# Ledger of designs, part 222: miniprotein binders against q9h3h3

Target 1, 235 residues: q9h3h3
Amino acid sequence: EDGFTAEHLAAEAMAADMDPWLVFDARTTPATELDAWLAKYPPSQVTRYGDPGSPNSEPVGWIAVYGQGYSPNSGDVQGLQAAWEALQTSGRPITPGTLRQLAITHHVLSGKWLMHLAPGFKLDHAWAGIARAVVEGQLQVAKVSPRAKEGGRQVICVYTDDFTDRLGVLEADSAIRAAGIKCLLTYKPDVYTYLGIYRANRWHLCPTLYESRFQLGGSARGSRVLDRANNVELT
Key: E = the ipSAE of ESMFold2; O = the ipSAE of OpenDDE; V2 = 0.75 times the mean of E and O plus 0.25 times the DockQ between their complexes.

## First folded at step 16 (miniprotein)

Design GM35
Fold by ESMFold2-Fast, scan of step 16:
Structure GM35 (fold): chain B 235 residues (1-235), chain A 97 residues (1-97)
Amino acid sequence: as target 1 above (235 residues)
Amino acid sequence: DPEEKEELIEKLIELIRRALERARRLAEEGRVDEAKWLLIKARIIAYIYAEMTGDPELVREVLREAVEILREIAEKTGDPKAEEALKLAEEALKSVE
């Protein structure tokens, strides 16, 4: 493949953000309707640009589930971007610590666990588990990409409020594992997304902060979590 | 592959065009928060473009367009959120000029 996978994924995600979303909002919809909604809109069958043969005839950017207590707080993203532009022109070092401080200063603290799965039963089953965890209150909000015209893996994003809160990030990982998810998970703080940080960036920053791997047996937690920025095991 | 890179660059430019066009439409409708988010997204796409090409000019162009859109909505609505966003966009543009 090309060397621009992260940039392609970022561009695709941005385009998806601008198209309509299919949303199950637990704040206004009874939890008893979730199973029917999941059956109607399985992510392996919902097409990115619409197809009369799929559940959607029009473009869909994301399929999302909002928890009953979900209250989005994006922080001061405009101020963050302005500070980032000023930092770049100042010549000061750009490090994980510097970005963390920018995020804290501007209250841009949210982040997400990412998992990539091929279209099919395993993806739909994983999404259903995550969606139920959101509606039941173990997770706050999640979304999954629709099926691309060309095929390829789809991504499930599970959000947390504060990437600097290790305990909260680990609690979300535990909830994902409890939902039956066994694949590799990586965690990306939204500050990196808002600043366009990707693989092979000029500052040689790792674009994800945490990594979670499933452990079979011998672990009450069910997974091993690494802090990639500090090279420290959080297990 | 250089040709794959050029295809991606064209896609990024198209995404910026779409985001700015929709932001202007939302701003005209008085949907200030949604317009602000699209301007943020346009800047993200411009950052990615700048990293790929080494050319920061699209960041400046997006900021100039954002200033224009926010100025128009602030003048038409008097919305304090639009006025604050305009001030921040003007400061950001001055920092990269």
Scores: ipSAE 0.440, ipTM 0.714, lowest interface PAE 2.1, mean pLDDT 85

Design GM36 (at its last look DockQ between E and O 0.85; V2 from the best seeds 0.81)
Fold by ESMFold2-Fast, scan of step 16:
Structure GM36 (fold): chain B 235 residues (1-235), chain A 97 residues (1-97)
Amino acid sequence: as target 1 above (235 residues)
Amino acid sequence: DPEEKEELIEKLIELIRRALERARRLAEEGRVDEAKWLLIKARIIAYIYAEMTGDPELVREVIREAVEILREIAEKTGDPKAEEALKLAEEALKSVE
């Protein structure tokens, strides 16, 4: 209740967005250079504000990899925010369906799978797997946070272009699992991020649409994906 | 913890100030897309502030500032994209005031 952890993380993410990024852009850089780039900039060693002895002397907000076919489309975020402000003064109910409709109307459709890992070899290994999947065309784009001054878990974000395209979201989950990732994943549409909606909001909205858990056993291997909004198991 | 909340609020205000100052400088340089994205981020931070404090005034202040910055960009560049962004910001200001 009193920790404001979600708000702290949101503030740090906004600050990171405004600082320089380290980017491997497969649209302009040969795939053969990826392994050297990953070795130069392991996320467990890249420091948020720069430090003697780290790979960077200057602040780094995010470490990102853009796929060869990546074409960013953020939609009309300004129009989305204006419509959201008008909606709040209109007296109309604010529900998950209302936000979904605003997102569709303004073409703000992107979303992301999130995973949180402690600094170290496992984080660097996971990021390398994700980065290779992006460069090989199995995923579109991904980013990872640098190491914070205080330590703590780092986040890997793997983006999809349309949160309303369930098959596309599930396909990204499958590609993440194929890259060797076994930790818990959660999926969040960017519309919630652009509207400043996190856990503990006034409207009691849950910004997480899906959860993915790695599961071995039973009749199938791979991931079990839960639709959080409808409380339905998809796989 | 009230002290923890106050410290976070101060950080949010400082982050908005940084975003708006950079947006003004980018406006001076005619860098429309970059200025627009900083204004979008300033609004996100203001939304977080409003939820934490129950006070929507900072959202209105950020929108007023966005109108001023976008007007300067439109006047300096004559860019139709800046003019469209200004119109949206003016409509947003009218709806919240």
Scores: ipSAE 0.825, ipTM 0.922, lowest interface PAE 0.5, mean pLDDT 88
Fold by ESMFold2, look of step 17:
Structure GM36 (fold): chain B 235 residues (1-235), chain A 97 residues (1-97)
Amino acid sequence: as target 1 above (235 residues)
Amino acid sequence: DPEEKEELIEKLIELIRRALERARRLAEEGRVDEAKWLLIKARIIAYIYAEMTGDPELVREVIREAVEILREIAEKTGDPKAEEALKLAEEALKSVE
């Protein structure tokens, strides 16, 4: 329930990043092949570390879909990390404004909406909707974790290219909701990932920038979005 | 739970070792961008380790190994990306000394 939950999840994510991925890349693969690919690799049935009875079973870190407009650009992450280390040795205070400025200065602007779902039809259906939205151009990049042996919840990550572009982040939330997703979404800028900053950190930084909650009969697209840094509703 | 903490620490150390070993192999092949990516990952993992233990030494060690790997790439290939990455790593090492 607690202990080192954030650190365990971070370690698992780092391991997954370094294992092979299953990728549908719309830049090189015809969109007509998507449905067959989704049927072959439902995330609730793709195992993280392979099946013992399957020949050549290999680990799968992530299942991902790249949209036609996807342009990989993580920014100057090495420079970001170096500047972060220098800041820590300087003795100067570390604030949310400091993190935002580091991200802007080094062009590490990407972020992601996260959702957690139990394995099964609901997860596979949600993933398929998101994957179609990516291939059709409403979203740019998404990934989903495979099924762990423990059988716990899986995560879908939907990326945006600039966390400082609030309108763009909200448009991605709207596209996710249009795909039929009703669960809680949280938004985390990638700068926190690259600096190893998670909840309960010693600087009291809040890695979750936005929360999105589905509401029937609410605002356009039915989202109630809260800015966690300023405790302000954006809907 | 002290047992869970020790298990996680060992996992973090193993992940760093795996990332650095792969980065060295990629460096031997002249694959600069892929090597840099793994060095970035190793550094993230070292940050997590430092927060759990209160000991920043592993961050320093990862940076030292990154300097060594990037120097070898830059000398072998003359690649401007490797030379720039080496310069940044050398500057980073001075700031954490």
Scores: ipSAE 0.839, ipTM 0.930, lowest interface PAE 0.5, mean pLDDT 88
Fold by OpenDDE base, look of step 17:
Structure GM36 (fold): chain B 235 residues (1-235), chain A 97 residues (1-97)
Amino acid sequence: as target 1 above (235 residues)
Amino acid sequence: DPEEKEELIEKLIELIRRALERARRLAEEGRVDEAKWLLIKARIIAYIYAEMTGDPELVREVIREAVEILREIAEKTGDPKAEEALKLAEEALKSVE
């Protein structure tokens, strides 16, 4: 994806964040209702703008599942943004280490595994697997983008609480793989999103920290995880 | 494509406008946390804009509007969260002026 495509996708994601979400909250809804909810709102059929014949008549930004342990604590994002603006004005060098320290200082530590899938049965099946893993407590929270008019790929985001906790990031990868997901996964900290840092930024910062590739056989985790910053395999 | 870039820039501006307008309405309703989140999103969109255009002015404008909205909330509600958010926004504004 070129820089323009990344910025376009970012703008669409920001627009989606402002629209209503379809949410299954396991904290308030019995787990026994999950299957009916998944059947009612399959991601491949839920449309971004509520197209005729879709399960939704109104715009939907995201479809999400919240686990029992989910807490919407994003840290001090406003303080993070202020510090980022001050840093840019200072003319000091900006590195991945700088962003990591900013994230730690402001407790903005959330990150997500991302997978892109074409609309259809495979997407809906993947989402159902992830949703079950969230409700069962193997994952904390996940969301999926609704179907766009153009029929492009949909994204599933699986969140972790701390992108600096390598073990937690790897455990989430394992849970995703255990849910039957075999596609490429990329891990991105939310701090990059909150600061508007995408692919092809002027600071040459890579927002992707980890890449996971499915591997048949050998490793107990069923995936090969690459630390992209250090170019080191973690599994 | 220059035309596609221009369309995206226009979309970003419109998203910022909508976010700020909604934040103001939420502020009037005393919904501080929700207003704050929309202001955060407006800043993100402004950062994307600045990266695309090389113009940071929109970021400053968003921060100015955020200060105004948060001030209104703080004055109307007396909510400590709004006061804290206002302080941070004012500090941010000083850093970019």
Scores: ipSAE 0.751, ipTM 0.899, lowest interface PAE 0.6, mean pLDDT 91
ESMFold2 (binder alone), look of step 17: mean pLDDT 80; pTM 0.753

Design GM37
Fold by ESMFold2-Fast, scan of step 16:
Structure GM37 (fold): chain B 235 residues (1-235), chain A 97 residues (1-97)
Amino acid sequence: as target 1 above (235 residues)
Amino acid sequence: DPEEKEELIEKLIELIRRALERARRLAEEGRVDEAKWLLIKARIIAYIYAEMTGDPELVREVVREAVEILREIAEKTGDPKAEEALKLAEEALKSVE
């Protein structure tokens, strides 16, 4: 029992989703403008609810960068939620396999690599690297949380199209590492987010499928990726 | 901490209220896809609430509200997206006991 930290973070994420976003959209904005945009809106200084001393006077939920090829496909989330509600009233077991199958059936396949960093230079530097990788086409889309009123760590989310595509998930990890990121990464399918499943759930499901740790020495892999569900190393 | 839990529950209820209110406004503007996404978010928050409290009634309430909002959009506009969303919401309502 951790004082409802996971629930507070989930509530904050839902609130952030409903507030305005600051977006660099590479589909309509020249890549040459990215560095100026990053300098104008460093995530350590953009405040969640606006502040006279910050780059924003109005609330900002997320700071995001869309790649040139970004074409969002969230699948049938409404159908997924309806099926989830039906599953809970059935006698059928609720396991990682059943959630995977619901996600596939409703084409809700996206997922994300997550990293948590304290406000400051390291966060801003990490975000700049990720944003450049998105605009250059090595990643598809990413977002970062603004600075909360109380401080605390901020999160960078780097999305992939299909959590069942292990190679695609690993390729995103490689691109994140190539951008200079060395912190712990965890991967969560969006199906768990859409169903409100977090660490402390009654079904004892682990919403984190993969972990990536920076690797020192040996080959040029750059990271060790662990499949949390099967407890096997993938790289 | 009981006080912390009560504050969080109040925050979740307020977020649902905000999502449903925005969904109605977007519906009035004919912005069906955006209204649908607010209804999806309201259900996520209701799921979190149900896990924290053990009470599934708020999920049922949010599904009922979603049906009402989508029915109003579909009847007013005849929008195929709204009609499809309404059908899915009605099926969900039957599943929520």
Scores: ipSAE 0.778, ipTM 0.894, lowest interface PAE 0.7, mean pLDDT 87

Design GM38
Fold by ESMFold2-Fast, scan of step 16:
Structure GM38 (fold): chain B 235 residues (1-235), chain A 97 residues (1-97)
Amino acid sequence: as target 1 above (235 residues)
Amino acid sequence: DPEEKEELIEKLIELIRRALERARRLAEEGRVDEAKWLLIKARIIAYIYAEMTGDPELVREVRREAVEILREIAEKTGDPKAEEALKLAEEALKSVE
């Protein structure tokens, strides 16, 4: 594990996108079927490349739940990528503000809260809570990675429509916390993903906009959300 | 360290090849949205490769392949969306060259 960990994870995510997904789609499937589906496909037991002993015999890239009102809007990603290549050639400064403007111009506004958990009960419990929140309408869409052969951490991604809508991003954080999640969360706009910017990059851009840490205030549960770009606490 | 980097580079090249092959197959089936999305993913992988190696050639190669695949989709379907995607891909290739 050297300086290319983020690139390895990105490569794995792209490979996973090309393989079949296991999807619970609340737009076409009654909510009453969710518990059986979750029991059939716990993410700690679903294997990336299939195994006769697991719930899947064939490769699975992602396990996903789509909410009843989910309407994907990725914007103009092709135009974004073309503008990004032109920007690199132009000699203009490449800054977080410049990337934000490219995202707005091309309507590439979605982003996601990320959590990383080891395979096991805690992962499966966290995913079940997130999946229920999606199906019940508190979140729009989420996915979780299957178990890798090497036994590394798995990732849960919870998407929001607009990374510039701070209230919407915070509402998603609140819904994740209400589902019983207590681990570190980080928020990343999809614009960085579509431009291949993960961790280390020549422009020194940080693709993480927000961090959420579980905070217990006396007997009340809550979270501390930090705006990473401005180094300001929002909650 | 060198072994890990070489393994990753090989994996990125293989992922690009898989994405382009699947995009061409989907183009042959007239599945415009899926083909366009695979071309987007191939470019993301090429960006990661370029950042790691300092070599933009794979980005250019993927752009050229995207133009060819989108031309095939436009010719088979006559879809205005495919024609617009082709024009955008051609402009992007010109701007990078």
Scores: ipSAE 0.646, ipTM 0.820, lowest interface PAE 1.3, mean pLDDT 86

Design GM39
Fold by ESMFold2-Fast, scan of step 16:
Structure GM39 (fold): chain B 235 residues (1-235), chain A 97 residues (1-97)
Amino acid sequence: as target 1 above (235 residues)
Amino acid sequence: DPEEKEELIEKLIELIRRALERARRLAEEGRVDEAKWLLIKARIIAYIYAEMTGDPELVREVMREAVEIIREIAEKTGDPKAEEALKLAEEALKSVE
């Protein structure tokens, strides 16, 4: 019934960004401690605002795992936002291509594979698989939302450093599948997030660039990837 | 659903208010990067608000307040990052006015 689900999710994600995070940082913490950390903080049990029955007594915005080589680079987001406002006023066409060029110009290149799962064993198992892949070096960084007070699905985000690098995006998909993940995945560049584009909009921009569906049959990747904008299958 | 839309709009406005208040506090402390990120977040929420309501005025109001906060940081700290951020924020505001 909620016609604004994407906006609600965006608002919650931004509130979560401002709250404390639970982080396993493989740059400073031995990999041997990961299993104990995962057992201590299963995402289905970590509550958004803390309670006596949960693993956390304080609010938690995100639960994250940083890989050994993780180096945050958001680019020039402020310059991107300035250019976006200028573009809107200019009367020039606003297309996926022009946003891609703004992102490249301002080095705002990161993006993420997203999966939405209900709280429970499947979520915790999926997160554990992703976290191990990050610590083992097959993925760079990932985070998962805590359990909301009113329930609903939780999201796992697996980041890549350059959404314009198709091979890198596909390699991340392969690593996610190799970790045992079989659910639907969607890929979104962070440039859309920084410009507030989360749903159908006046410019007809789709913030989802790729969609990955599990493929039965023994493929090394285990998936079929679709370029959503061009309706081209990347295999 | 008008009730759900109104509740979401109130939530977006409260997120903007929280981000701007925290950015102002961080600016007083000279914490440039953290203040800049909160201003970026406030602008993102304002964009979502503008798309939902068709009214871009809140985006302009957030940009005006961001310019004031960044200017205060730049004057207080002399930080080149704050001065560059001020230049970009002023150019953005000028482009929509």
Scores: ipSAE 0.549, ipTM 0.776, lowest interface PAE 1.6, mean pLDDT 85

Design GM4
Fold by ESMFold2-Fast, scan of step 16:
Structure GM4 (fold): chain B 235 residues (1-235), chain A 97 residues (1-97)
Amino acid sequence: as target 1 above (235 residues)
Amino acid sequence: DPEEKEELIEKLIELIRRALERARRLAEEGRVDEAKWLLIKALIIAYIYAEMTGDPELVREVMREAVEILREIAEKTGDPKAEEALKLAEEALKSVE
């Protein structure tokens, strides 16, 4: 029933990571250049493998915007992978808590909010809003997938530096909503990605930690955020 | 279903091959951090393969290849990052063998 959609997406993501990226880096490029860059590279028009009719003739893996204060820290991913192998051979229970502890021990704490949108004006508009929020300092870093040959949905990823920091995760959600995003958002810690966990597995681990749904009306921020593992509302 | 699964498996193996070949090239250029990340990506894909097939052998093969690449880098460059990455890779491989 699950098929291999998650594995296909993971394979595509790894291939994309290995191909060149189009990057607006606010640490080295003036913010005044952003609008021209967004007009030149709308995600609905940038093709995954290049095309004479698109803004790119060569393959593009991701389109990314780095904030002025962005300071990447991936932690000790190799140490995490070594510890993961040791854990599997130890016979000790593998649970969400165990993975969380491994992530903390190896400082592999980053995670991301994901949103999936069909190619077109709405995607380009959403990406422009997110990119401006990054350059203006409300978000740290974001990327969006280019258009696949088959024309399926594209994904926008908005990163936070610490998935255990609920306030930081919620602040990123609020900034995404303030940018006009109304679709479902899911939050995934990168530790699951580095260990190849993308779907239901023998340990019953769910790589989605938080879920955000747009809330029309009310006085609270524009969304309800749920901790999926514990079924607890955070907002 | 089986046809799609086998196509995906072939794709995963091709991605591993690309990552390992690129890692060797970057290593020869002295670009240790970039080579290290490609080895990490190859191992991630090997984990996905193992979970799909129930066969961990590709994980072990990728670990052996990563150890060899990192050993070559460490011996040629003396880079402390390469030496530490080699130690971690050797530890991981020893734990599964």
Scores: ipSAE 0.576, ipTM 0.808, lowest interface PAE 1.7, mean pLDDT 87

Design GM40
Fold by ESMFold2-Fast, scan of step 16:
Structure GM40 (fold): chain B 235 residues (1-235), chain A 97 residues (1-97)
Amino acid sequence: as target 1 above (235 residues)
Amino acid sequence: DPEEKEELIEKLIELIRRALERARRLAEEGRVDEAKWLLIKARIIAYIYAEMTGDPELVREVMREAVEIMREIAEKTGDPKAEEALKLAEEALKSVE
């Protein structure tokens, strides 16, 4: 409860986006090279600003894996931001439904499953599982943050192309679980990110749309998924 | 924590400055799509700033700089991507003025 944690994380993510990325691109690199790349760049050892003792001497913002069929469609983010500004000046109520409409109108549909893990073996193992799922075609694209000098948890982001496609979001969750991931997952549409909406906002919007919890010996999915907006269990 | 808030505000302002400088440089190199994404990120950071401070002026300032950058490139190069980005930036600025 240090205050402004969500804003600090958002600022850090924006800074990371602007620095160089380490990318394994399965569209141009053979899948057989993935294991060597993962061994060379384990996220617990790759440092945010470079260190002679780490795999990188220069700053790294993100470590990413692009699937063979990955074709990003960001939509019209400029139009989305303009419409958001107009909406705020209109006095019209700002609700999850209104924001969903804005996202659909401007085709800003991507979203991501987020998981936060401490630096170490479990993070590197989780990332390796996710990266293999991406290269094998079960997931489309993913990225993981490098290690900060001050410590703290690192984040793995697994993207889906359409947050309104519930089935597709759930299929990504299943693939994450099949890769051996057991921690809490939360799903955030990118529309909230593009509009600077974080946990504590004046419109009382919850940017987390879904939550996934690992379930031992339970469902065929290996997880329980909750629709946070409607407070309904999906699995 | 007032000290934490002040530090974060300074960080947000620095990130906007970096984004705008890189956007201008990339646009001058003909990398208009990459410049566009830096301008989008500058506006996101300005939204965070506006919510923290209650002051929307930085959002408008970033929007004016985006118009200026794309106008300079469109006029100098005639790049259709820069002309489209300028049109969108001008429309956005008009909606808040």
Scores: ipSAE 0.765, ipTM 0.888, lowest interface PAE 0.9, mean pLDDT 88

Design GM41
Fold by ESMFold2-Fast, scan of step 16:
Structure GM41 (fold): chain B 235 residues (1-235), chain A 97 residues (1-97)
Amino acid sequence: as target 1 above (235 residues)
Amino acid sequence: DPEEKEELIEKLIELIRRALERARRLAEEGRVDEAKWLLIKARIIAYIYAEMTGDPELVREVMREAVEIQREIAEKTGDPKAEEALKLAEEALKSVE
């Protein structure tokens, strides 16, 4: 709305990536410990830089849950960035198809569903639902931002391993809805993140691939999913 | 709007400085993969800066710093993996110059 919201969010996310994370790793921690961990670290109470009265005395960049089968594969991000820089200096056209091909060539395939919620019970409840879905194996990995000093919405990110696998992206959406989430979701491939592409980019690219809106009714599906690039309803 | 833009640009420059300094420290500690990820993050911030300002030179400056850090790793460790990583970084920089 202010014209630089996406850039501010990107800057905040990058700063958070450099600070310590609070992690529940289901690969090494029994699932029975999750409820206690969620009670100890509700995202509405964990402060970005630490505060008396919060669960954390030190800065926290992200609160994350890794699933039992989670095996990170970021691909060749350095090769992707080098190819991107060469492409820009070559004068060749930059399109969604070109970026998709660079991502495939360098195996940078991950992406994420994003949801933004105000601090409070609804955020904590949503995060608990997502975290349980991750530990139970319906989702692979997720993270949520801590509470900022001056407030504002927090973001939950739910990752999938291949943005070109439409069925896999839709299955993640279904699992999010099954966890009780009713807010707007948008899906962003990580290739856009690694190349610094945001809402108002100079190539006029749509930085999100899908949009999901909650709608009760029909076919046991809790949402309608739109392909943003092609303006086609998928569900 | 102009005030907001200038404040954001200053924040992006600060993030690049933090990332590069932490990458150098991590490299000195032998935490090479973590150092590489901070270099990747510095380039992401430089891309956002380039889009906001229209100036791509900071991206190339970050790439030059990445080569320098990787050269220091290779020289200190003598690790064949580090030597290979340096060669790839130098080739990437040559492709954009």
Scores: ipSAE 0.558, ipTM 0.764, lowest interface PAE 1.5, mean pLDDT 85

Design GM42
Fold by ESMFold2-Fast, scan of step 16:
Structure GM42 (fold): chain B 235 residues (1-235), chain A 97 residues (1-97)
Amino acid sequence: as target 1 above (235 residues)
Amino acid sequence: DPEEKEELIEKLIELIRRALERARRLAEEGRVDEAKWLLIKARIIAYIYAEMTGDPELVREVMREAIEILREIAEKTGDPKAEEALKLAEEALKSVE
């Protein structure tokens, strides 16, 4: 809310990444087991630090579903970070285009659609829809945060391989909508995360590239997608 | 506000410490990919710290520790990606010193 909210959220995300994950891996687990797994681990009930009264007694950082064809390719993140250090030291202007070029050069191309929902039935239903789309092959991989704060929102992240591939990013949006998701979505490239860019930074970079809004009886895709940096509607 | 900032800074330093410690343990177990990701995460947090404080020294400290851990991984596993990451980490540290 005030002060260092974005930095606190980044610290919490780091801690979550370091704690154990609950994973349904469609590469090694039959799809027929998904419904039972979803019933056992609804995100609204899985607690961040464990509780005897919840599905987990131990800490859980993330709940994730890996698709059958999921093959992680993070690119050269260390090379990206080294180039970022050199760029800052050089005194050259830092722009969205420069950062995009660094990401392309080092093949750090992944990104994700984000949705924030309050704990409850609607979150669990949305996650189940996304998880099924992943296992059925319409999406590649997704994760959802456990319940950590009373009254706080939880986040579902749906990953794509290449943030520079506009068609691929839009296809993921369409698949999310087809899974029954109607809330606001925003798209963030992982390059910004790997460089520690958050909130209003000194370079005035917007770390979120796209925004998707659901429209009842609207577009053929069921959504309106905006390119935030250029303020241009794509659908 | 100053107290909130200092509390957050302490939390960031502790997260870096945890990440580096876990990365070393994972490297000793031969769990190369997981160790590499914790080193990446430690550097991300160090960048956040540097932006908050204006002090890049913690980034350099994290880079030196990461170099040590990556060298250990490369020696134990022979993983070309670990060797490449080590080379890039050394080049990055040299460019900012």
Scores: ipSAE 0.478, ipTM 0.732, lowest interface PAE 2.0, mean pLDDT 84

